# Ledger of designs, part 26: VH-VL binders against o29789

Target 1, 134 residues: o29789
Amino acid sequence: MDEKTLAKMIEAVNKHMPEKTRSLAEMLKEKDPTIRAKDGNEYYIEKRELEFIAQHVDELDWPRFRIPVILEMNDIGGERVIYVRDKLHAEFIKRAFGFDRVLNGILTLYMYELPQIRRKLRTASQVIFRISLK
Below, E stands for the ipSAE of ESMFold2; O stands for the ipSAE of OpenDDE; V2 stands for 0.75 times the mean of E and O plus 0.25 times the DockQ between their complexes.

## First folded at step 15 (VH-VL)

Design K1 (framework fv_ficlatuzumab; at its last look DockQ between E and O 0.03; V2 from the best seeds 0.00; counts 0 for: pae E 8.6 > 2, placed apart)
Fold by OpenDDE, look of step 15:
Order: sequence, then C-alpha cells, then structure tokens
Structure K1 (fold): chain C 134 residues (1-134), chain A 122 residues (1-122), chain B 107 residues (1-107)
Amino acid sequence: as target 1 above (134 residues)
Amino acid sequence: QVQLVQPGAEVKKPGTSVKLSCKASGYTFTKYWMHWVRQAPGQGLEWIGEIDPSDSYTDYNQKFQGRATLTVDKSTSTAYMELSSLRSEDTAVYYCARDSYDWSEGYYFDYWGQGTLLTVSS
Amino acid sequence: DIVMTQSPDSLAMSLGERVTLNCKASQSVDSYVSWYQQKPGQSPKLLIYGASSRATGVPDRFSGSGSATDFTLTISSVQAEDVADYHCQQYYNYPLTFGQGTKLEIK
C-alpha cells in the first residue's frame, strides 16, 4: 500500500476513533445510530451497513456483536497487516467476504484486502493502529 | 471490450415507477461495482447509488433513500434501477457506470452506459 | 455532503489556447478527485482520476492537479474536439458528489 492510501487510513483513524463500542442489536433498533468518538463527537453509523452485518451474523449473536468492527493495523517485519481479534468480527468477515486466514490464532488480512471491507463498512468499521504486542 | 447498454428512453407519469436496465458485457459482471448517476437537462451529474453485483450490497444517496432500488441479475449481467413515486424533477438521463478501483487512487467510473432519458410528465 | 464547486460555469476559448478549469471542494478530499468529459449528446468519459492520473487513452494535453480542496483540470492547447462539459467528482466520502460542470466552447 502506498503512502497516499495509508494517509487516508490514518486520517480515518484520527477522526473516528471510537470511545466505546455498541451492540449490533441495540443499534439496529435505532433510527439514527451513532458512536461516540474519543474526541467526544458522535458519528453516525449507516443503517445499511448494520443491516448488511446483520445478514451475515446469527441473530442470537446480535447482542454480542460489537460495533464498530475493529480492524487493527499492525506492522510485522515491516509489512502491514490487519488483525481482526474479535471472534464474532472474524466470523462475520469470513462469511461476508470470504477471508479466513488465521495467523497465530488471529484472523489476518493483508492491506490489499482491506478496501473491499471498508467500502461495505465505511462507518461500521474502524481501522486502529496498535503497537506491536510482540 | 467493456460495454454498458441502456435503453434509449422511458416516458412515465407522475406517481408511477420505472425500472431502468443496464446490460453489461466484456468483463466479469460480479467483479465490479455498478453505480447509477443521473443528469437533469442542462444540469450536473447526481449520484444515486451503488451496488455490488456479487452479493447485491447497496448504498444510496440519502436523497433517493427509500425511493430508488438497485438490483442485479447475474445470469444476464444486467443491473437495474427502480425509481418509485416519480415526479417531474426526476426527468433526467440516467446512467449506469462501472466502478473501477485503484489501490492508491480509490474508485472512479471508468465506463458509462449511454444513458436512458426518463421523462416524467402528466 | 461534500460540495464540489466548479468555475467558471462556462467559457469560450480559441483553438490552441490554454484552458484552466477549477474545482473546489467544501472540505478536504485529499486527492480523490476525478474529472469527466461529456461531449454533447454523449455520456461522460473519464479523463483524470486521483486528481492527477490520466486515464488510458486520454491525450497528453489534459492534465489534472491539486489536492485537499482546490483542483484544476488543464488543457494545454485546446482542440475543436474538446468542446464538452467537464465534471469534477469527489470520491473521498459518501455520498459521492459532482460539481455542477463547466461548459467549454470554442470561439
């Protein structure tokens, strides 16, 4: 991924870092669901995105499915990868997008796989940057 | 070669619905998103919505939310846009446009249909 | 919504002249701007994407520049076949939005 694409992702992270997650079940009941960011601002989650998620998540798991979907960016040996640590998020991504690569027990996406997810989860997902835990 | 074929024109009365078609060929239909854009006479372009033919995921301009419905028929590689509760201001040329994605530059419309002129009049 | 404002609304130029079309975004759209050419009675045609990348088959006389909020489409030497409406578009955020268009005519 080139600098331009990376910059866009960084910008997105800075603007929409969630303070707290909410359940899919709760948000589906709302007309205009929002998430509060760390800066105190609220941003809207697109209802269509929530409905999309709901189509690929067992209804019994809706109360446990947390929004936004967290896409954690990590550097591994100089290569950027995305970790999906949440189990329900991982299962959702597998069902919805067909990605099921598991490395070290964590669903792992490559950077070039990220855009197609972000387009369908523009508001309902967040890319975050984490310091390597290794 | 990539082609998006649209009917030339449709005439409808206010309050009715229209379903416009866009026949795609020359590429794998399910690999590219399809957008719909309209242009009123003498006006600029207005984005209506997009659809992923692979799973029929859709997103709409809020202006058309609830009134526009995008669908696809994979077997015929055809995209459809249905617009309900037609009004005179819906008179426009309606284009389908293929989405092309560049990993560094984002997505843009690389191929367009010839457009369908929708006339809404009493 | 991000508003794209083009200027001028219309202009008439002489053959061979340098043409500059402007597009201003109501907020930063980074470089996620495309330009389309629409000749009379035709559908739009992609000219520039990513603010400055020329689409395949587009003549060298067309160039795009700009970032953040201010963008420019330049025709170094306008030709008769360049008579058209030109549209800028942002795809930085949804909904996707276009400018109102600029009509280019030849004197």
Scores: ipSAE 0.281, ipTM 0.785, lowest interface PAE 1.7, mean pLDDT 91
Fold by ESMFold2, look of step 15:
Structure K1 (fold): chain C 134 residues (1-134), chain A 122 residues (1-122), chain B 107 residues (1-107)
Amino acid sequence: as target 1 above (134 residues)
Amino acid sequence: QVQLVQPGAEVKKPGTSVKLSCKASGYTFTKYWMHWVRQAPGQGLEWIGEIDPSDSYTDYNQKFQGRATLTVDKSTSTAYMELSSLRSEDTAVYYCARDSYDWSEGYYFDYWGQGTLLTVSS
Amino acid sequence: DIVMTQSPDSLAMSLGERVTLNCKASQSVDSYVSWYQQKPGQSPKLLIYGASSRATGVPDRFSGSGSATDFTLTISSVQAEDVADYHCQQYYNYPLTFGQGTKLEIK
């Protein structure tokens, strides 16, 4: 893939990054919770996905658990790897899915683990890209 | 009633690009992922990639990475697949297929378009 | 990539016979297998998901079974309208992959 094509793909995806994350505790109270993305659009978060998260997160942590769950895609030496840097997100993923590989202090997922997470968190998770472009 | 409508055929020269369309109706377009799958003559099915219409998240089969581009137009409930640098090996029927939206079991396809036959020939 | 291998490649059956189609995964895919029917000149149509769950409107003569690596689609009493290619698909991991298909004909 050339750098121009990759940059175009990253731009198209990253503009849908949330403008502001929201608390799990607050979103659980809403009938039709949404997240505003950087493109200005509101995106629906399925209530049952929030409830699934809540089942695997200690209730005392609900106010500080931020939605969406962030899955950071990295391309290191030709290997695509996914980091879960938020500690509450990482603990949730360990509890809910059993993925517990920590490398250099960061929960690290391989691409073959991504569909299992995305099927449960189609709206409540967000894949982002951290590739430096000049 | 769920319906995915695709044009019947496209003919292209090698080295050009094509943008195939898939018009969805009968359901809330942004609630279900869309996939693209192709079938070369006499061959099996091959997954190209997926797009979440709600936020335009995409992922691609590595074979097509850099050549295929998936987009959506939410206002018309239409999905698009652009394939560049066409060659004769790209001759195939191209399907759009709706991801099942099942809480614990996604990534299988409950509705398919009728397919567009792309012929790449000089 | 997870390779899905179907067998047989082709078969011809008499009306009313029991048909068993096989699909083998190159690694465990748990129960994340679907089956599609593709009649001549048509697009695929979902028959089975989750290895054994019948999709809405699919006749009960179609059934699926299996787990891990070995999966089967069974047609308990083949009918003329069952002439089609049958594809299995795994949805355990990326990329999503299909078997090469099994062609079913009536003698």
Scores: ipSAE 0.007, ipTM 0.631, lowest interface PAE 8.6, mean pLDDT 85
ESMFold2 (binder alone), look of step 15: mean pLDDT 93; pTM 0.948

Design K2 (framework fv_ficlatuzumab; at its last look DockQ between E and O 0.03; V2 from the best seeds 0.00; counts 0 for: pae E 7.9 > 2, placed apart)
Fold by OpenDDE, look of step 15:
Structure K2 (fold): chain C 134 residues (1-134), chain A 123 residues (1-123), chain B 107 residues (1-107)
Amino acid sequence: as target 1 above (134 residues)
Amino acid sequence: QVQLVQPGAEVKKPGTSVKLSCKASGYTFTKYWMHWVRQAPGQGLEWIGEIDPSDSYTDYNQKFQGRATLTVDKSTSTAYMELSSLRSEDTAVYYCARDEGYDWLEGYYFDYWGQGTLLTVSS
Amino acid sequence: DIVMTQSPDSLAMSLGERVTLNCKASQSVDSYVSWYQQKPGQSPKLLIYGASSRATGVPDRFSGSGSATDFTLTISSVQAEDVADYHCQQYYNYPLTFGQGTKLEIK
């Protein structure tokens, strides 16, 4: 599978962008937690995924941990990389997946690493795309 | 050589539970996800769920949510599937199958299968 | 859930004939399709992955093709040992799903 195919797959799964994020603490209290998308629709977040996140995040940070986990795809110099800009998201990914590559102060993932995360965060993470205007 | 060994058969009554085993050998157990798939007599294959042996992360077919439980014993390289509240419709051959997606790029298909355990649920 | 529909349900062919098995997805699954062969009394065996990639040890007479919703498994010249049930599977999205299977027999 090439990077282009992977990107298309991710886009197909994540067809919407969240209007607002929600806290992990709040969503853990719900039986069927949802996120409201910009298109006005509500999409379900798998409870198991939230529980998985909670296992790797200090309980004191649950109110501050925002869902979904944002994976920002950037095209730099013809190469695609994923930025994890949120500090709590980055710490979670380090603890849960062992990825700790920091470039210019930002946790950075390569495309071939993304499936490991997406497989366990199918609904609780979203890939967003940043297009360079250069 | 990769091998997935399952017991031949189990017989259970409705309402009871069964725990099926799948012993893996010939590869690093924690590096490959394990799946469970069943096949009712004369029917097609049905995916039950998956488990990452490295951290016991699981995901299930919603049809089996709350009724199927996947676990592993890393010390013995054995995967388990427990199915509760058994019904006659649960009569099937249950397979464990290894996920070939080692590099996380190829996808979630199954390159090695156990021989299957025939579960018969009857009064 | 993505539904995989195979056709025909069963077929009988003569030795040496070309066999074509079809699998249709209820929605696009790109090329995330695999095929399995299951001989009587045996567990499934991987034949094709990625819609068209042949698994290790699979004879050249087996080939897979297709994309999006329509997929085909072809046996260029069917042999006696090819008597089996054949299953297609999608892994584009969860839950993973299989077709209902096609039974291939020799006349």
Scores: ipSAE 0.260, ipTM 0.778, lowest interface PAE 1.8, mean pLDDT 91
Fold by ESMFold2, look of step 15:
Structure K2 (fold): chain C 134 residues (1-134), chain A 123 residues (1-123), chain B 107 residues (1-107)
Amino acid sequence: as target 1 above (134 residues)
Amino acid sequence: QVQLVQPGAEVKKPGTSVKLSCKASGYTFTKYWMHWVRQAPGQGLEWIGEIDPSDSYTDYNQKFQGRATLTVDKSTSTAYMELSSLRSEDTAVYYCARDEGYDWLEGYYFDYWGQGTLLTVSS
Amino acid sequence: DIVMTQSPDSLAMSLGERVTLNCKASQSVDSYVSWYQQKPGQSPKLLIYGASSRATGVPDRFSGSGSATDFTLTISSVQAEDVADYHCQQYYNYPLTFGQGTKLEIK
């Protein structure tokens, strides 16, 4: 697959990605926080989800903790897994849920671990996107 | 309207194989995972496995690993479950069931079910 | 495997009575429990997901509650069309597992 075709596939897969990320510290001050996705729509975030994140992030890190939490779906050796590449996101996931599996320096989740996360973060406080090279 | 259409019945002898079908309509077939669940007469429900129709990625209940094979035909929006080395205890109604989740985001619970195929395994 | 145990095995109720069905997990499943209604001769139908959320089109008389290991499905005023088997399911971990079912009958 050439570089142009691969780039187009990556852009198509990332339609749910935010246009801009936002600071946890800033969003905690808002009554009705939202995130604008690359599709141009604004998505609501329940305040309780931001508070749950804040509970598990050192307050000194709140200004640089970016919302949404980014979950990247990959295929590794024929198994579908989730990478959490952002270091602050990974620390949050570890503290909140106890997941600490690292593969090639990246916090890695199994698909069956997602329900635990999505029950706490049901709105746009997290986003999942899929990288497919099949 | 979402529909999952299955044949009503199959009769097989022990030691043979069966391939059960599930024809989906009323939604984008490749955007929802498909699961297979069985129910022996007078018994509860038992999860067999799942398949992502978009790329044929599968996962199985270990109890059925090596005997069950899940496949799809995207061109006909049809899911299949093949069960080999049939035994009399495989007699059950076999359901296909759609995962509630959209795209690759599984919900792991089932919002639409086929009517079931009664598989009878006897000599 | 996580074992889901339902009680009672069967229950006979008068029309209009409150029905309480129980489901117990062999370990914590957080709130990852769904409930299905299976009328005689029919396939299951989703009633409740996430322990307490009603699926689309499910009447208000059905409600779910519980967390961790103990879950309850309540029918606030049972109707004749509610005669069915009711199944709980956990989706906390693989394999996905169901309870053995509770049969609800009308006296």
Scores: ipSAE 0.013, ipTM 0.633, lowest interface PAE 7.9, mean pLDDT 86
ESMFold2 (binder alone), look of step 15: mean pLDDT 95; pTM 0.963

Design K3 (framework fv_imsidolimab; at its last look DockQ between E and O 0.41; V2 from the best seeds 0.00; counts 0 for: pae E 9.8 > 2, grease 19.7 > 18.9)
Fold by OpenDDE, look of step 15:
Structure K3 (fold): chain C 134 residues (1-134), chain A 122 residues (1-122), chain B 112 residues (1-112)
Amino acid sequence: as target 1 above (134 residues)
Amino acid sequence: QVQLVQSGAEVKKPGASVKVSCKASGYTFTKYWMNWVRQAPRQGLEWMGEIDPSDSYTDLNQKFKDRVTMTRDTSTSTVYMELSSLRSEDTAVYYCARDSYDWLSGYYFDYWGQGTLVTVSS
Amino acid sequence: DIVMTQTPLSLSVTPGQPASISCRSSQSLLYSDGKTYFYWYLHKPGQPPQLLIYEVSNRFSGVPDRFSGSGSGTDFTLKISRVEAEDVGVYYCMQSTDYPLTFGGGTKVEIK
C-alpha cells in the first residue's frame, strides 16, 4: 500500500468516525439502517453487509455485536498494522475471512490484508487511526 | 507482469460438469480476489461470482448458486470454477478476472484470463 | 438486480471522428459510502475485456486521453474524442454498487 492510499485512509478516519455504535440485531430489523458519525451526520449501512455479518455470527450474539466493525490502524515503529480489539469482531473476522493472527492477545492484520475485509464491509466497517507512542 | 492463464477449451454433454482453471502469476496470489465472468455467443458479459484470497468465502450470482463451485489452490496459484448440470445455455467463453487491489476505490477487474470456451451439446 | 442499458447497440464511426456511448442504470449507482461504482470495459476481437474507465471518470493505466467518462446517479457516458482503428470492439458498462455485479448489453463500435 502506497503513501497516497495511507493518506486517504487517515482522511477517511477523520471524517467518518462513529459517534455511537449500534447492535447488529437492532440494525437488521431496519430497512435503511444508519449510523451516526462524530460529525453529526448519519450514514447508511448497507443491509447486505449486515446480513453477511449475521451469517458468520451466532444469533445469540447479534444483540452484542456492535456496528460498525472497528479496524484500528496503528503505527508501530513505522510499521502499519490493524488491530481488531473487539472480541466479537475478531471472531467474526476469523470465521468470515480466515484471519487468525493474534499478537499480544489482539487479532492483528497487515495493511495488505485490509482490502479483503473492506471490500465486503464498505459501510459496516470503520477504520480508525491510533498513533503509537512507542 | 501479471498473467492469468486459463485451461483449454471444453466440450461437454448436457448434465455433465466442467471445471475451468485459471493459473495466476506475476503477483502475490493471496492478495487478490478472483472473479469469473462468462459470455455466451452473441450476448454480453455476465458475472458469475467471486472468491476471496483465503479460499474462505465465495459470493455467487444467484443464477448459478446451486451449480457453481469456486475454489483456490495456493500451492499452484490456481483458481477453479466448476459448473455442474450443464445445459446448452451454458455454452460460452468463461473468463477469470482479477479484482483490483484498492480498499478505497471501487471493485473492478484489472486483469483477465484469455478465456475458456465451453461448448455444451448433445 | 440492477439493469444496465446501453445505447446505441452499434456505432459506425469514421476514423478521427468522435463517438459517444450511453449507459443507464435501473437505479442510482451512488453507494451509501458516497462512491459510484461504475466502470467501462472494451472487448476487442480476439482479446479478453480490458478496463478503460473506473469510478465513472478515471482512466485506467495506459488508456489514451481520447477516452473520457462522465455521469452520475443513473446516467453515464463514454466519449471517444477521435476514434482510431484500434478502438474497434464492444464496449460494456458495469456496476459493482450492488450484487450481483451486472454489465450493460454492450455497444459495438466499428470503423467506416
Scores: ipSAE 0.025, ipTM 0.712, lowest interface PAE 4.4, mean pLDDT 89
Fold by ESMFold2, look of step 15:
Structure K3 (fold): chain C 134 residues (1-134), chain A 122 residues (1-122), chain B 112 residues (1-112)
Amino acid sequence: as target 1 above (134 residues)
Amino acid sequence: QVQLVQSGAEVKKPGASVKVSCKASGYTFTKYWMNWVRQAPRQGLEWMGEIDPSDSYTDLNQKFKDRVTMTRDTSTSTVYMELSSLRSEDTAVYYCARDSYDWLSGYYFDYWGQGTLVTVSS
Amino acid sequence: DIVMTQTPLSLSVTPGQPASISCRSSQSLLYSDGKTYFYWYLHKPGQPPQLLIYEVSNRFSGVPDRFSGSGSGTDFTLKISRVEAEDVGVYYCMQSTDYPLTFGGGTKVEIK
């Protein structure tokens, strides 16, 4: 991916990123939960996705589990990988999908593993892009 | 080559249940969600729900939620749809349909089974 | 539920002539990711439905270039530049922007 194309993808992603994250516990109580994006619009989070997360997260952790689940795409040393930096998100991913690869202390996914997660969490997860220094 | 082969036609009485199978081949079974769509005589297509074969998670059309059960068997690469408390209006051809796979572009049916006629008669 | 309304309900066309089918949704099909999850299927007699057009305007593999899709928001159109005998069947639009997935009521295309 060249720098210009990557910059355009980052810009497109950033306008849809949430302005503020929300608690899983709070959103589970709502009939039609939404997240306000940086573009000022509210976007629905599908309730079935929140329920899927809840099935794999201890109920005591629901209040501090933030939505959306953040999947950070990086270009590290010429390889594209996904980091899951939030500890609760990482534990959830391990329990729900069985991915347990840790590199440099961070739960790390291959690109080919991303679609499986995104299919289940189309609205409740967010891919973000980082330009990583070599 | 992707292939979805469904079980044969069924004739049932009102109040009974029917279980239709859909055997998949030619792709990684657990990678793609499977959908069920039906068509009553002289009517359009109606989505019934979907199942993730990797873990049996389902999303059901609310219209059918209390009467439809979707299951799968990974050892035979087969998805099942069971419709209970059958009524005459459940007479239809039932199709399995594979959801496309793309983390950016999913949510359309790229391959369909041949259909299974279920007839509910008194 | 998003309601998909197709017009016309049926078409009788002379072979080689164009055909046009309209589909309107009860709300915008533009999703928060900037994509429009709108599709056209053809259900030929004696066969399972088959995908023609995905994401508004993209022809699925093996679909002849006489089929084209267009539209945005709530209004979509399928055009067949010249209808052939093999195009007979019922055409359905479908949306997957929101659950439940819903189809239009169908447009039956037959040869005069």
Scores: ipSAE 0.007, ipTM 0.584, lowest interface PAE 9.8, mean pLDDT 85
ESMFold2 (binder alone), look of step 15: mean pLDDT 91; pTM 0.907

Design K4 (framework fv_imsidolimab; at its last look DockQ between E and O 0.11; V2 from the best seeds 0.00; counts 0 for: pae E 11.2 > 2, placed apart)
Fold by ESMFold2, look of step 15:
Structure K4 (fold): chain C 134 residues (1-134), chain A 123 residues (1-123), chain B 112 residues (1-112)
Amino acid sequence: as target 1 above (134 residues)
Amino acid sequence: QVQLVQSGAEVKKPGASVKVSCKASGYTFTKYWMNWVRQAPRQGLEWMGEIDPSDSYTDLNQKFKDRVTMTRDTSTSTVYMELSSLRSEDTAVYYCARDEGYDWLEGYYFDYWGQGTLVTVSS
Amino acid sequence: DIVMTQTPLSLSVTPGQPASISCRSSQSLLYSDGKTYFYWYLHKPGQPPQLLIYEVSNRFSGVPDRFSGSGSGTDFTLKISRVEAEDVGVYYCMQSTDYPLTFGGGTKVEIK
């Protein structure tokens, strides 16, 4: 991937990044839950996606489970890998989708595994780009 | 070896519905999306939509959205496409086509196709 | 929708001679990830369509190396270095950079 193309993808993703995350417990109580993005707009989170998450997360953890689920894309020497760094997100992904490559609390996904997750969490997950030079 | 075997030809009246089946074998059915593409006589190929067999999620071409239903049966490794309110312009060969993978960064392409199902709509 | 325009509409080719097919998209097919989601298919008489070239220039498994793809942005070319009788059919370009997925109108290749 060339440097300019990667920079443009990072910019496009960053404008839709959430300004702040919200609790699963809080959002489940709302009729039409939304997340404010850094572009200043409110974006709906599909209630059925929140309910899908809730089905796979212990109720005691709902107050600490932050929305959206963060899928961090890294480009390491031309190899693209996805990290799920939030421990509750990682546990949820393991329970809901069966992916379990965990090292030091970080779940690692291959690119070909991303579509299955994104399709079920179209509004409740967010891809971010992190560029690693290591 | 990957195989996609479709149901036989259909003759229908305008206003009826048709349901075409596509039975998959030789690979893990739920790992790959299935697409439907049609070709009317003396015309090119037209993408109708796709289904994720793992959970039945669909993404349909807006042109057909109100008339097309895509479903699947994991016990028989079969996907279905049902087109309702048939018109004479729906006369076409309908193909199922396997997507190599769904990845918003990798794109999509069809590596294996069914043999096609001729649907003829006439009064 | 991205419009895919193929030229020519048909070719009549002497066996053993080269052939070239062009496809132009209404907008760049370069995606934000640096990839170009552009493909060539061959629809032989009496057979379903089959993939020839994926991601502009990569031959699919079992495709002879007389087929080659090239291009970038909005302009793409399929070349057949020596046309054989088995290459007869309709060639389609396709894009999957943006939804809906769209095909070109086709180029019919015949033997003289």
Scores: ipSAE 0.006, ipTM 0.514, lowest interface PAE 11.2, mean pLDDT 83
Fold by OpenDDE, look of step 15:
Structure K4 (fold): chain C 134 residues (1-134), chain A 123 residues (1-123), chain B 112 residues (1-112)
Amino acid sequence: as target 1 above (134 residues)
Amino acid sequence: QVQLVQSGAEVKKPGASVKVSCKASGYTFTKYWMNWVRQAPRQGLEWMGEIDPSDSYTDLNQKFKDRVTMTRDTSTSTVYMELSSLRSEDTAVYYCARDEGYDWLEGYYFDYWGQGTLVTVSS
Amino acid sequence: DIVMTQTPLSLSVTPGQPASISCRSSQSLLYSDGKTYFYWYLHKPGQPPQLLIYEVSNRFSGVPDRFSGSGSGTDFTLKISRVEAEDVGVYYCMQSTDYPLTFGGGTKVEIK
């Protein structure tokens, strides 16, 4: 598979990425909060998941906490790792799940650590793929 | 072939603890969640909790939150469920059940079950 | 907690005749991801429970086609088109849409 084809595949997979993120504070006020993805579709976010997040995030940060929680999958030397680049997301993950592995300033998770996050955040988290083609 | 083999029957006194084991084989142990479900005599199935593949997280039924501990041993592909402060009401058959969720994808149902372990609590 | 209510409590069926079991949830089991986390299990005497149907209507591997699941939202049904002797046991519905996971009270199926 050439780089061009791979890039296209990644682009296709990442279509579910949010067009615009929303604040936790705003979404907590809504009965049926949604996120609009780049593909134009709207996806419902479970209120229970947002409440779970809120329990582990200082209220002062609710306006700054962006939904969805981004879990960035990277392929490094044939090994897949997950980056949590957002600082508030990282702090949340640390507090809620106990993951605190920080490499080069980025919270890093292994694939086998991902399920417990996804199981709690079925809708409020997004897995995206990033592969360096350079 | 997926197999879950549990430890043998236990007889305990009230106030004691019991630790049931579930040895898994036939699949990648570190990729699947494990659940525990019990059935008291003449009653239905009751979910007790789940443990993640990495042994770093458990989600327990609030009913058992203060008395149940779930652990994993990757080296032996074994999951353990310990129930403390046993009561007569804890008399039941205890099952381990594999969660179909694979890798980072969630499943949320039990596709394979252990044979069950009878725990009898009596004075 | 989501309460799962099964009906009937017991069912005696003549071999070859159909059977129907109902399960009702106290709230919708449809999740925002589009999935309905609803399942049927059969607990045969002397055996561990076994999965019959996952996500409302999908037969698990090895499950005979005489078993079928249907429903949506809060109302679900398991049907056995022609009951056989090997179908004897207690049937349970389960939800994993929300924690804690909960089971129905069970439906005992016997042969007349």
Scores: ipSAE 0.220, ipTM 0.774, lowest interface PAE 2.4, mean pLDDT 90
ESMFold2 (binder alone), look of step 15: mean pLDDT 90; pTM 0.911

